# Designs tried in a protein design chat: VH-VL binders against Soluble guanylate cyclase 89Da (Gyc89Da). Part 22

Target 1, 197 residues: Soluble guanylate cyclase 89Da (Gyc89Da), of Drosophila melanogaster (Fruit fly) (q9veu6r1to197)
Amino acid sequence: MYGMLYESVQHYVQEEYGVDIWRKVCHIIDCKHNSFKTHQIYPDKLMPDIAEALSACTGESFDFCMNFFGRCFVRFFSNFGYDKMIRSTGRYFCDFLQSIDNIHLIMRFTYPKMKSPSMQLTNMDDNGAVILYRSSRTGMSKYLIGQMTEVAREFYGLEIKAYVIESQNDISGGTAGPIKLTDGPLTVIVKYRLDFD
Below, E stands for the ipSAE of ESMFold2; O stands for the ipSAE of OpenDDE; V2 stands for 0.75 times the mean of E and O plus 0.25 times the DockQ between their complexes.

## First folded at step 13 (VH-VL; framework fv_gimsilumab)

Design v2 (from u1 with heavy chain S101H, light chain D30E; at its last look DockQ between E and O 0.79; V2 from the best seeds 0.00; counts 0 for: pae E 7.5 > 2)
Fold by ESMFold2, look of step 13:
Structure v2 (fold): chain C 197 residues (1-197), chain A 120 residues (1-120), chain B 107 residues (1-107)
Amino acid sequence: as target 1 above (197 residues)
Amino acid sequence: EVQLVESGGGLVQPGGSLRLSCAASGFTFSKYWMHWLRQVPGKGPVWVSRIYSDGTSKTYADSVRGRFTISRDNANNTLFLQMNSLRADDTALYFCARAYHKGWYYFDYWGQGTPVTVSS
Amino acid sequence: EIVLTQSPVTLSVSPGERVTLSCRASQSVESYLAWYQQKLGQGPRLLIYGASTRATDIPARFSGSGSETEFTLTISSLQSEDFAVYYCQQYDYWPYTFGQGTKLEIK
């Protein structure tokens, strides 16, 4: 993953838990990085490793920590201009949801090695939406719920409840990288329900 | 001057309920995570529960999970602990506390404590 | 979880004496160790954090030292108001835990 994701985690872990908690997390995972470079690639496993260490230091679950990290990235958006991009998708949260794949395509001009998921709005009504998620990464479901919840809150003033209703080939916990259990292609498929408030 | 004042303790029968309150002053209450701890006479304090500054996350010690509920009213600078299904081993002096940083570092301000006795 | 063992459990001393209280951790807590004073009918008062840093408005007669598993609190010249129970607390690894206390009594 790009360093910008880890920059957001470091920043908001320090803000919410303090700099000494962040140093303890780095010590637990044997992290050699004093700071992250926005455009540098770091191992995908670093994200769940940080979540496990933060869980051990704070008593929050792994899933809560991953959700929190998703929210951290959204809160960090203005440092990369994504706040303008999101606002340009339209007035309503569903306009954003329909634009996610296009947003990822645009981001590839700045981050050409980005491994973005496909996120397709498959159903919409007055009370919510359904998103079909496809990715080569496992263990990211809570991270994405955190991102979606924070976008809704920050940009649309909307409280949503996001949860998984179906999943295929996903493994919760620990590992964020792709899993290849056979010689054939492997895709993580998750169906999210977003209930609007 | 930071002040924390607990209230709502008392004598209660096993299986009963109590609601503790903590009035906060002298700091921006809505910016801080808050904690409950308890202490049996002659022993050290034991952590009970924590709530985020905006109330969105709550964490409990295993011994009270499912029985106690932490909550806050940021408009009135008040922290609460609803204690249900009380047991004899919940008998203690209950404190609200603020951590130096948000989260779980060390507790720089404590209240005077409110006693809870579960007996009979 | 990390167990903190304080010694002695009770110490009888006179005003003006120098006292040293001990706290031993069941595993390393580096320097993430705090000390508290608690008087009867009051909540704990933070004295020391980071093993050796005095909290705001704490008199210079209180000092802390140690690291890893062995920590001490020293009171260089006891005042009459220093008779209380003293607790150590680790904040290295959740759950954060306290020692059982050392009671300072007037001889």
Scores: ipSAE 0.042, ipTM 0.623, lowest interface PAE 7.5, mean pLDDT 84
Fold by OpenDDE, look of step 13:
Structure v2 (fold): chain C 197 residues (1-197), chain A 120 residues (1-120), chain B 107 residues (1-107)
Amino acid sequence: as target 1 above (197 residues)
Amino acid sequence: EVQLVESGGGLVQPGGSLRLSCAASGFTFSKYWMHWLRQVPGKGPVWVSRIYSDGTSKTYADSVRGRFTISRDNANNTLFLQMNSLRADDTALYFCARAYHKGWYYFDYWGQGTPVTVSS
Amino acid sequence: EIVLTQSPVTLSVSPGERVTLSCRASQSVESYLAWYQQKLGQGPRLLIYGASTRATDIPARFSGSGSETEFTLTISSLQSEDFAVYYCQQYDYWPYTFGQGTKLEIK
């Protein structure tokens, strides 16, 4: 994953918990990076490792930490002007959800090696929506919930509840790789229910 | 002057419920993480629960998870602890405490405590 | 969990004496250690955090030292108001824990 994601985590972990907690986290996972470079690629496993270390330091659950990291990303990308991109997707939160793949396509101009997930809005009703998430990465399900929740709140003034209703080839701890389906690519599939207030 | 005053303690039977309150003054309550701790006489304090300044995160000790609920009213500078399904080993002096810094669980101010006794 | 062992359990001392209290951790807690004073009928009062940093409005006669597994709270000259129970607390790894306390009593 690109350093931008890790920059956001570092920034808000330091802001919320303090620089000493971040240093401690880095020490636990033996991270040699003083800072993350926005356009540099880092190992995907670093994210759940940071979450695990943060959990050990603070008592927060692993899932909470991953969720928090997702929120961090959303709060952070405004520094890069991506808030305008989000707002341009449409007036409603569902417009954004339908536009996520397009957003990632645009972002690939800046981040050509980005391995973005596929997001499909498969159902919509008066109370919420169902989205299908496909990715080559494992353990990011709670991260995505944090992202969606934060986008809903910050950009659309919505308090949503998001939860996993189906999951294939994914593990909560994010310590294992995706499962290869026959001769196809390694794919994680997660179905989310989003409830809107 | 920072002040924390607990109330709501008392005698209750096993399986009963209590709601503790902590009135805060002398500081901007809404900016601080708040905690509940408890202490058995002759022993050190034990952490019970924490709530973020804005109430978005709540954590609990394993011994009370599912039974206790922490909450806060920032408009009235009050911290709460709803205690359900009380059992004998919940008997203790309960303190509310202010976290010195976000993310760090050391506490710069404590109340005087409110006693909770669970007994048949 | 990390176990903090304080020593001595009880210490009888006279005003004016130098007092040294010990806190030993079952494993390293680096410098993530706090000290509290608790008087009878009162809640704990923060004295030291970060092993050696004195909290706000704490008299200079209180000092903390140590790291990793061995920590010390020192009262350079004991005052009459210092008779109380003293607790150490680690906040390095969850769950954060307190020691059993050391009681300072008048000789």
Scores: ipSAE 0.360, ipTM 0.764, lowest interface PAE 1.5, mean pLDDT 91
ESMFold2 (binder alone), look of step 13: mean pLDDT 92; pTM 0.931

Design v3 (from u1 with heavy chain A99V S101K; at its last look DockQ between E and O 0.71; V2 from the best seeds 0.00; counts 0 for: pae E 11.1 > 2)
Fold by OpenDDE, look of step 13:
Structure v3 (fold): chain C 197 residues (1-197), chain A 120 residues (1-120), chain B 107 residues (1-107)
Amino acid sequence: as target 1 above (197 residues)
Amino acid sequence: EVQLVESGGGLVQPGGSLRLSCAASGFTFSKYWMHWLRQVPGKGPVWVSRIYSDGTSKTYADSVRGRFTISRDNANNTLFLQMNSLRADDTALYFCARVYKKGWYYFDYWGQGTPVTVSS
Amino acid sequence: EIVLTQSPVTLSVSPGERVTLSCRASQSVDSYLAWYQQKLGQGPRLLIYGASTRATDIPARFSGSGSETEFTLTISSLQSEDFAVYYCQQYDYWPYTFGQGTKLEIK
């Protein structure tokens, strides 16, 4: 994953928990990086490792930490002007959900090696929506919930409840890779229910 | 002056419930993480629960998870601890405490405590 | 969990004396250690945090030192109001824990 994601984590871990906690986290995972470079690629496993270390330092659950990291990303990307991109997707939160793949396509111009997930809005009703998430990465389900929740709150003034209703080839701890289906690519599939007014 | 005043303690039978309150004054309550701790006479304090300033995160000690619920009313500067399924080993003096820095677990202000006794 | 062992359990001293209290951690807690004073019928009062930083409105006669596994609280000249129980607390790793306390009593 690109350093931008890790920059956001570092920034807000320091903001919320303090520089000392971040230093402890880095020590635990033996991270030699003083800072993350926005356009540099880092190992995907680093994210759950940071979450685990943060959990050990703060008493927060792993899932909470991953969720928090998702929120961090959303709060952070405004520094890069991506808030305008989000707002341009439409007036309603569902417009954003339908536009996520397009957003990622645009972002690939800046981040050509980005391995973005596929997001499909498969159902919509008066109380919320169902989205289908496909990715080559494991352990990011709670991260995505944090992202969606934060986008809803910050850009659309919505307090949503998001939860996993189906999951294939994914593990909560993110310690294992995706499962290869026959000769196809390794794919994680997660179905989310989003409740919102 | 920062002040924390606990209330709601008392005698209750095993399996019973109590709701503790902590009235805060002298500071901007809504900006601070708040905690509950408890202390058995002659022993050191033991951490029980934490709630973020905006209530978005609640954490519990393993011994009380599933039984206790921490909450807060920022409009009224009050912290709560709902205690259900009480048992004898929950008997203690319960304190509310403030941390002045997010993510840290040292407590710069404590209340006087409210006693909880669980006995048949 | 990290166990904090305080010594002595009880210390009988006279006003004006120099007092040294010890807190030993079962494993390193770096400098993430706090000291509290608790008088009878009162809640704890923060004295020191970060092993050596005096909290707000704490008299200069209180000082903290140490790191890793060995920590010390020192009262340079004991006052009559200092008779109480003193606790150390680590906040390095979850679960964060307190010592069993040292009671200062009048000789």
Scores: ipSAE 0.331, ipTM 0.756, lowest interface PAE 1.6, mean pLDDT 91
Fold by ESMFold2, look of step 13:
Structure v3 (fold): chain C 197 residues (1-197), chain A 120 residues (1-120), chain B 107 residues (1-107)
Amino acid sequence: as target 1 above (197 residues)
Amino acid sequence: EVQLVESGGGLVQPGGSLRLSCAASGFTFSKYWMHWLRQVPGKGPVWVSRIYSDGTSKTYADSVRGRFTISRDNANNTLFLQMNSLRADDTALYFCARVYKKGWYYFDYWGQGTPVTVSS
Amino acid sequence: EIVLTQSPVTLSVSPGERVTLSCRASQSVDSYLAWYQQKLGQGPRLLIYGASTRATDIPARFSGSGSETEFTLTISSLQSEDFAVYYCQQYDYWPYTFGQGTKLEIK
């Protein structure tokens, strides 16, 4: 993952828990970075490693920490100019949901090595939506719930409840990264229900 | 001046319930994480429960999980501990405590404590 | 859980003496150690955090030192108001734990 994701985590962990908690987390994971470089690639497993260490330091669940990190990235958007991009997708949260794949395509001009999931709006009704997520990464379901919840809240004034209704090849609380078996690669498939309030 | 005042303790039979309150003043209560701790005479304090400043996360010691519920009312600067299915080993002096705003490393202010006695 | 063991359990001393209280951790807690004073009928009062940093309005006669597993609280010239029970507390790893206390009483 690009350093920008880890910059957001460092920033909001320091803001919420303090610099000493962040230093303790870094010690636990043997992290030698005082800062992350926005455009540098870091190992995907660093994200769940940070979540596990923060969980050990704070008593929060691993899933809460991963959700929090997803929210951190959305809150950090203005530092990277993505707030304008999100607002340009349309007036309603469903416009954003239908635009996610195009947003990722646009982001690859700046981050050409970005590995983006597919997110398809498969159903919409008066009370919510269903999203089909496909990715080569495992363990990201709570992170993505955090991202979607925070986008809805910050940009659309909408409180949503997001939860997994089906999943294939995903590991809740596992290491972010590609699934690799002796056979060919597998795709992580997750179906999310989003209930609008 | 920061002040924390516990109330609601008392004598109760095993299996009974009590609700503790902690009235906070002298600081912006809604910006702080709050804790309950308890202390048996002659021993050090033992952590019981924690609640985030906005109430979104609650954590409990294993000995009380499923029986105790922490909550807060930020509009009225009050912290609560609902204690159900009380046992004799819940007998202690119960304190509310504040953690430093930039994190929660140590408890910089405590109340005077409210006694809870669970006996037949 | 990290166990903190304080010694001595009780210490009888006279005003004006230099007092040293010990706290030993079952594993390293780096410098994430706090000291508290508790008088009868009162809640604990924070004295020291970060092993050696005095909290707000704590007199200079209180000092803390140590790291990892060995920590001390020193009162350089004991005053009449210093007779109380003293607790150490680690905040390195959840859950945060306290020692059993050292009672400081008048000789």
Scores: ipSAE 0.006, ipTM 0.547, lowest interface PAE 11.1, mean pLDDT 83
ESMFold2 (binder alone), look of step 13: mean pLDDT 91; pTM 0.922

Design v4 (from u1 with heavy chain S57R K58T S101T; at its last look DockQ between E and O 0.81; V2 from the best seeds 0.00; counts 0 for: pae E 7.9 > 2)
Fold by OpenDDE, look of step 13:
Structure v4 (fold): chain C 197 residues (1-197), chain A 120 residues (1-120), chain B 107 residues (1-107)
Amino acid sequence: as target 1 above (197 residues)
Amino acid sequence: EVQLVESGGGLVQPGGSLRLSCAASGFTFSKYWMHWLRQVPGKGPVWVSRIYSDGTRTTYADSVRGRFTISRDNANNTLFLQMNSLRADDTALYFCARAYTKGWYYFDYWGQGTPVTVSS
Amino acid sequence: EIVLTQSPVTLSVSPGERVTLSCRASQSVDSYLAWYQQKLGQGPRLLIYGASTRATDIPARFSGSGSETEFTLTISSLQSEDFAVYYCQQYDYWPYTFGQGTKLEIK
C-alpha cells in the first residue's frame, strides 16, 4: 500500500489518541519509520499490525481500529485535493459508489503501482445498496466500511450502516490469503449491505 | 477552575437501577473524553467506562458491559452513567474524570465521587 | 492485566521528612505511568504522568522517576497537607490499572 494510507493513519491516531500512543504502536510493531512517504509503497501487513497494536494500547477492538483507519483515509485525502474528485462523481452517494473504479483508474496516474480493489454496485433499493468488493488484499473489509461510511457522511450528509453479508477468504486479522481462482489471481470477495438511514 | 461534581448515588437493591450525573465546569466539556471510575474503600480506583468527546464512541469494562451505559450532554456540560441490573459487587464510590487532551490515557481531573451501595 | 504493587502499604512519617514511594509493575510499562494523590473525602489528584512529568500546579517537592517495572514517587520535604493515599497507574496496555495505594500518615 502507498504511504498516503499510512500517513492518514499516523495523522489521525496522533490526533485522536496522542503522539505517545502512536509512538507506542510503532514500538510494538517495531516500525522504524518516523514518517511515511506519500508515494512510497509499504507492506500491506503493516496496516493490520498497526490496528492490532492500537487495539492493545487503547482497548478498542481490531475491527474498530480498521474501520477508524478507513475513516482516516477519507478525512485525510482532502488535503490532496481528492475531495473534489469525490464530489465530481455525482450528486448522490450511489453515484460515488458506481464511480469508485473510475476514481482508482484516475489515481493510477499518480500512483501507478496501486492495487485497487474492484467495487461493483450490484443492487439498489429504496433503503440502500449492495456492493461487491474484490481485492487481492485480505483483512481490509472493515477498512472499507470506514471509508464508505465516512464518504457518505462527509460528502453526502448520509449516515449509513454498512456490514458484511458474505465473505470469501477474508479474515479480519489479514492473516489468510485470498482465494486462488483457476489460472487466475488470488482474490478476496466481500459482499456488503449498505443501509441508508 | 476545572470542576467535576458527581450526583445520583444512593442505596439500591440488587437488580435495581441508578443514573449518575457529573456536572462539568471550568473547561470546554465537548473537547474532552470523559470517564467513569469506581473505588472500593481501601482499594485503588478501577476504570469503568469512557466516552469520546463527541459521544460517538463508548467503551466499558467487562464487568459492566451490557448493564451500564455512558452518555453525555455537551450542551449542558453533563456526563451520565446509567446503571442497570446492579449487583453487590457494583458497590463503590463512583468518580467522573476528565481525560487529558492528547493524553487520554490518564486522568487530570476527578470529581469528589458519589457513593453507590447495592444491598438487599 | 498488568498488576501494580505499591510499597509500603502504610508509611508513618513526620513533616519535613523525605518520602519515597515505590510502584512495581508485573511487566514493563515503559514510562507510561502516572501518580495520584487522594485525600480523605476527595477524588484523586494527578501528580505525575509519563513517570516523571509533574502535572499542572503540582509543587516542586513532588517528583517521579523510574521506567519499565520500577517506579518511584518522591516528596523531598513532606508538608502537613501531603498526608494522603498515593496511587500509581499504568497506561501502557489495556486495561489500564491502578496500584493498591500507599497511605502516608503522621508519625
Scores: ipSAE 0.522, ipTM 0.817, lowest interface PAE 1.0, mean pLDDT 92
Fold by ESMFold2, look of step 13:
Structure v4 (fold): chain C 197 residues (1-197), chain A 120 residues (1-120), chain B 107 residues (1-107)
Amino acid sequence: as target 1 above (197 residues)
Amino acid sequence: EVQLVESGGGLVQPGGSLRLSCAASGFTFSKYWMHWLRQVPGKGPVWVSRIYSDGTRTTYADSVRGRFTISRDNANNTLFLQMNSLRADDTALYFCARAYTKGWYYFDYWGQGTPVTVSS
Amino acid sequence: EIVLTQSPVTLSVSPGERVTLSCRASQSVDSYLAWYQQKLGQGPRLLIYGASTRATDIPARFSGSGSETEFTLTISSLQSEDFAVYYCQQYDYWPYTFGQGTKLEIK
């Protein structure tokens, strides 16, 4: 993952829990990064490693920590200009949901090695939406729930309840996956229900 | 001058309920995470529950999860602990405490405690 | 969870003496260790945090040392108000835990 994701985690862990908790986390995972470089690629496993260490230090669940990290990235958007990109998709949260794949395509001009998921709006009704997520990464279900919840709140003033209704080849704790049994790389499929308050 | 004052303790039968209160003064209550701890005489304190400064997140010790509910009223500088389905091993002196700052989980101010006895 | 074992359980001493209390952790807690004083009928009072840093308004006769698994609280030249129960607390790993206490009594 690009360093910008880890910058957001460091920033908001320090803000919410303090610099001493962040130092403890870094010590536990043997991560000696003084700061993260926005455009540098770091190992994907670093994200769940940070979540596990933070869970051990604070008593919050691993899933809560991953959700929190998703929210951290959204709160950090103004440092990268993504707040304006999101606002340009339209007036309603569903406009954003329909635009996610285009947003990722635009981001690749700045971050050419970005591994972006496919996010498809498959159903929409008066009370919510269904999103089909496809990715090469496992363990990101709660992170994405955090991201979507925070985008809805921060940019659209909308409280949503997001939850997984179906998943394939996904795990709760990391980027590791089952043994490949197909011609191609492992594909994680998650179906999310978003209930609009 | 920071002050924490607990109240609402008492004698109750197993299966009963109590609601503890903690009145806070001398600091900006809404900026601090707050905790409940309990202590059996002759033993060290044991952590029970915490609540975030804005009240949006609560965490409980395994022994009380599902039975106790922590809450706060930031407008009136008051912390609460609703205790349901009480058991004999919940008997203790209950303290509210302030964490030093966010991210530091040692407690710089404590109340005097309110006793809870669960017997029969 | 991390168990803190304090010794001695009870210590009888006279005013003016120097006292050293011990706290041993079941695993390393780095320097994330606090000490509290508790008098009869009162809530705990924070004395030391970070193993060795004196809290606000704590007299200089209280000092802490140690790291990892072994920690000590030293009280030089005991005063009459220092007779109490003393607790250590770790805050390195959740859940944060306390020792069983050392009671400091007048001889």
Scores: ipSAE 0.034, ipTM 0.624, lowest interface PAE 7.9, mean pLDDT 84
ESMFold2 (binder alone), look of step 13: mean pLDDT 91; pTM 0.933

Design v5 (from u1 with heavy chain Y100T S101Y; at its last look DockQ between E and O 0.52; V2 from the best seeds 0.00; counts 0 for: pae E 12.9 > 2)
Fold by ESMFold2, look of step 13:
Structure v5 (fold): chain C 197 residues (1-197), chain A 120 residues (1-120), chain B 107 residues (1-107)
Amino acid sequence: as target 1 above (197 residues)
Amino acid sequence: EVQLVESGGGLVQPGGSLRLSCAASGFTFSKYWMHWLRQVPGKGPVWVSRIYSDGTSKTYADSVRGRFTISRDNANNTLFLQMNSLRADDTALYFCARATYKGWYYFDYWGQGTPVTVSS
Amino acid sequence: EIVLTQSPVTLSVSPGERVTLSCRASQSVDSYLAWYQQKLGQGPRLLIYGASTRATDIPARFSGSGSETEFTLTISSLQSEDFAVYYCQQYDYWPYTFGQGTKLEIK
């Protein structure tokens, strides 16, 4: 994953929990990085490692920490003008959902080595939507729920409940232990339900 | 000036309930973890519960888990502790506290405390 | 859970004296230790955090030192308002714990 993802985690962990908590997290994971470089690639496993360490330091669940990190990423991007790009997809949250793959293509202009998931809006009704997610990464369910929830809230003023209704080849989040993110060849398929408020 | 003012303490029989409130002012309440602690005379404070800034995560000491519920109302800058199934050993002075540096677990501001007495 | 043991339990001293209060942790807490002062009828007041950093508006006569398992609070010249109970607190690992206190009383 690009360093921007980890920059967002570092920044918002420090903002919410303070610099001493971040230092404890780095000590636990034996992190060699004083800071993350936005355009450098870092190991995917670092994200769940940070989540496990933050969970140990704060008493929050692993799933809460992963959800929080998803929210951090959205907050980090909205401060640099990407909010206009997201809003240009349309007036409604469903317009954004329909356009996620196009947004990832645009971001690859700046981040050419980005491994982005495929996310397709497959169904919608007055009360919500269904998203099909496909990726080479496992263990990202709660992270993506955090991202979708934060986009809905920050850009559309919409409170949503997001949850997994079906999954294939994924290590489901929300269990007792850390989940090592893998870069194996398998295709992870997850169906999310989003309930709109 | 940062202020925390607890209220809602009192005398209650074992098995009873109380709801404590903490009115916060002088800082952006919605950005801080908030905590409850309690203190028996002659002893150090004991941590009771905490709640994340947006209310999505709550943690409790083992001695109160299942009986106490922490909550917050960020619109009105108020922290709450609902105490059910009270026991004599819950008798203490109860404090709300703010952690320094947004999420630090040492406390730079405490209220004056609200006394809770549980006796038959 | 990390146990903090303070010594002495009570210390009788005169104004103007230098005092040293001890806090021992049952396991290393690195430098994640705070000190508080509590006067009768009041909530605790933060004095020191990070083992040695003074909190806002704390007089220079208060200083902290130590790391890992052994920590001290020193008051270099006691003032009349310094007679109180002092607590150490670790914040290295959840849950937070406090010591049992050291009472400073007038001799």
Scores: ipSAE 0.006, ipTM 0.489, lowest interface PAE 12.9, mean pLDDT 83
Fold by OpenDDE, look of step 13:
Structure v5 (fold): chain C 197 residues (1-197), chain A 120 residues (1-120), chain B 107 residues (1-107)
Amino acid sequence: as target 1 above (197 residues)
Amino acid sequence: EVQLVESGGGLVQPGGSLRLSCAASGFTFSKYWMHWLRQVPGKGPVWVSRIYSDGTSKTYADSVRGRFTISRDNANNTLFLQMNSLRADDTALYFCARATYKGWYYFDYWGQGTPVTVSS
Amino acid sequence: EIVLTQSPVTLSVSPGERVTLSCRASQSVDSYLAWYQQKLGQGPRLLIYGASTRATDIPARFSGSGSETEFTLTISSLQSEDFAVYYCQQYDYWPYTFGQGTKLEIK
């Protein structure tokens, strides 16, 4: 994953928990990076490792930490002007959800090696929506919940409840890769329910 | 001057409930993480619960999880601890404490404590 | 959990004396160690954090030292108002824990 994601984590872990906690986290996972470069790619495993270390330091659950990291990302990318991109997707939160894949396509111009997930809005009703998440990465399900929740709150003034209703080939907090469903590439599939209001 | 004043303690039977309050003054309450700790006479303090400044996160000691609920009213600068299903080993002096920085790891101000006694 | 053991349990001293209190951790806590003073009928007061940093408005006669598993609180010249119970607390690993305390009493 690109350093921008890790920059956001470092920034807000330091802001919320303090520099000392971040130092401790780095020490636990033996992280040699003093800072993250926005456009540099780092190992995907680093994210759950940071979450696990933070959990050990703070008493927060692993899932809480991953969720928190997702929120961190959303809060952070506004500093890069990506908030305008989010707002351009439409007036309603569902417009954003339907536009996520397009956003990632645009971002690939800046981040050519980005391995973005596929997001599909499969159902929508008066009280919420169902989205299908596909990715080559594992363990990011709670991260995504944090992202969606924070986007809803910050950009659309919505307090949503997001939760996993179905999951295939994904290991929460796990380090294992995705499982091959067919002779094709390894894929993680997660189905989310989003409740609005 | 920073001040924390606990109240709501008392004598209760096993299985009973109490609601503790902590009135905060002298600082911007809504900017600080707050904690409950308890202390048995002659022993060191023991952490009980933590709540984020905006109430988005709540954590509990294993011994009280599922029975105690921490909450806060930032508009009235008050911290609460709802204690249900009380048992004898919950008997202690209960303190509210302010976390330093946005931190949660040590406590720069404490109240005087409110006593809770659980006895049949 | 990390166990903090303080020594001595009780110390009888006279005003003006140099006092040294010990806190030992069951495993390394780096420098994530705080000291508190608690007088009778009062809540704890933060004295030291980060093993060696004095909290705000704490007299210079209080100092902290140590790292990893061995920590010390020193009162260079004991004052009459310093008779109290002193606690150490680690915040390196969850759950955060306190020592059992050292009581300073008048000789």
Scores: ipSAE 0.385, ipTM 0.776, lowest interface PAE 1.5, mean pLDDT 91
ESMFold2 (binder alone), look of step 13: mean pLDDT 92; pTM 0.935

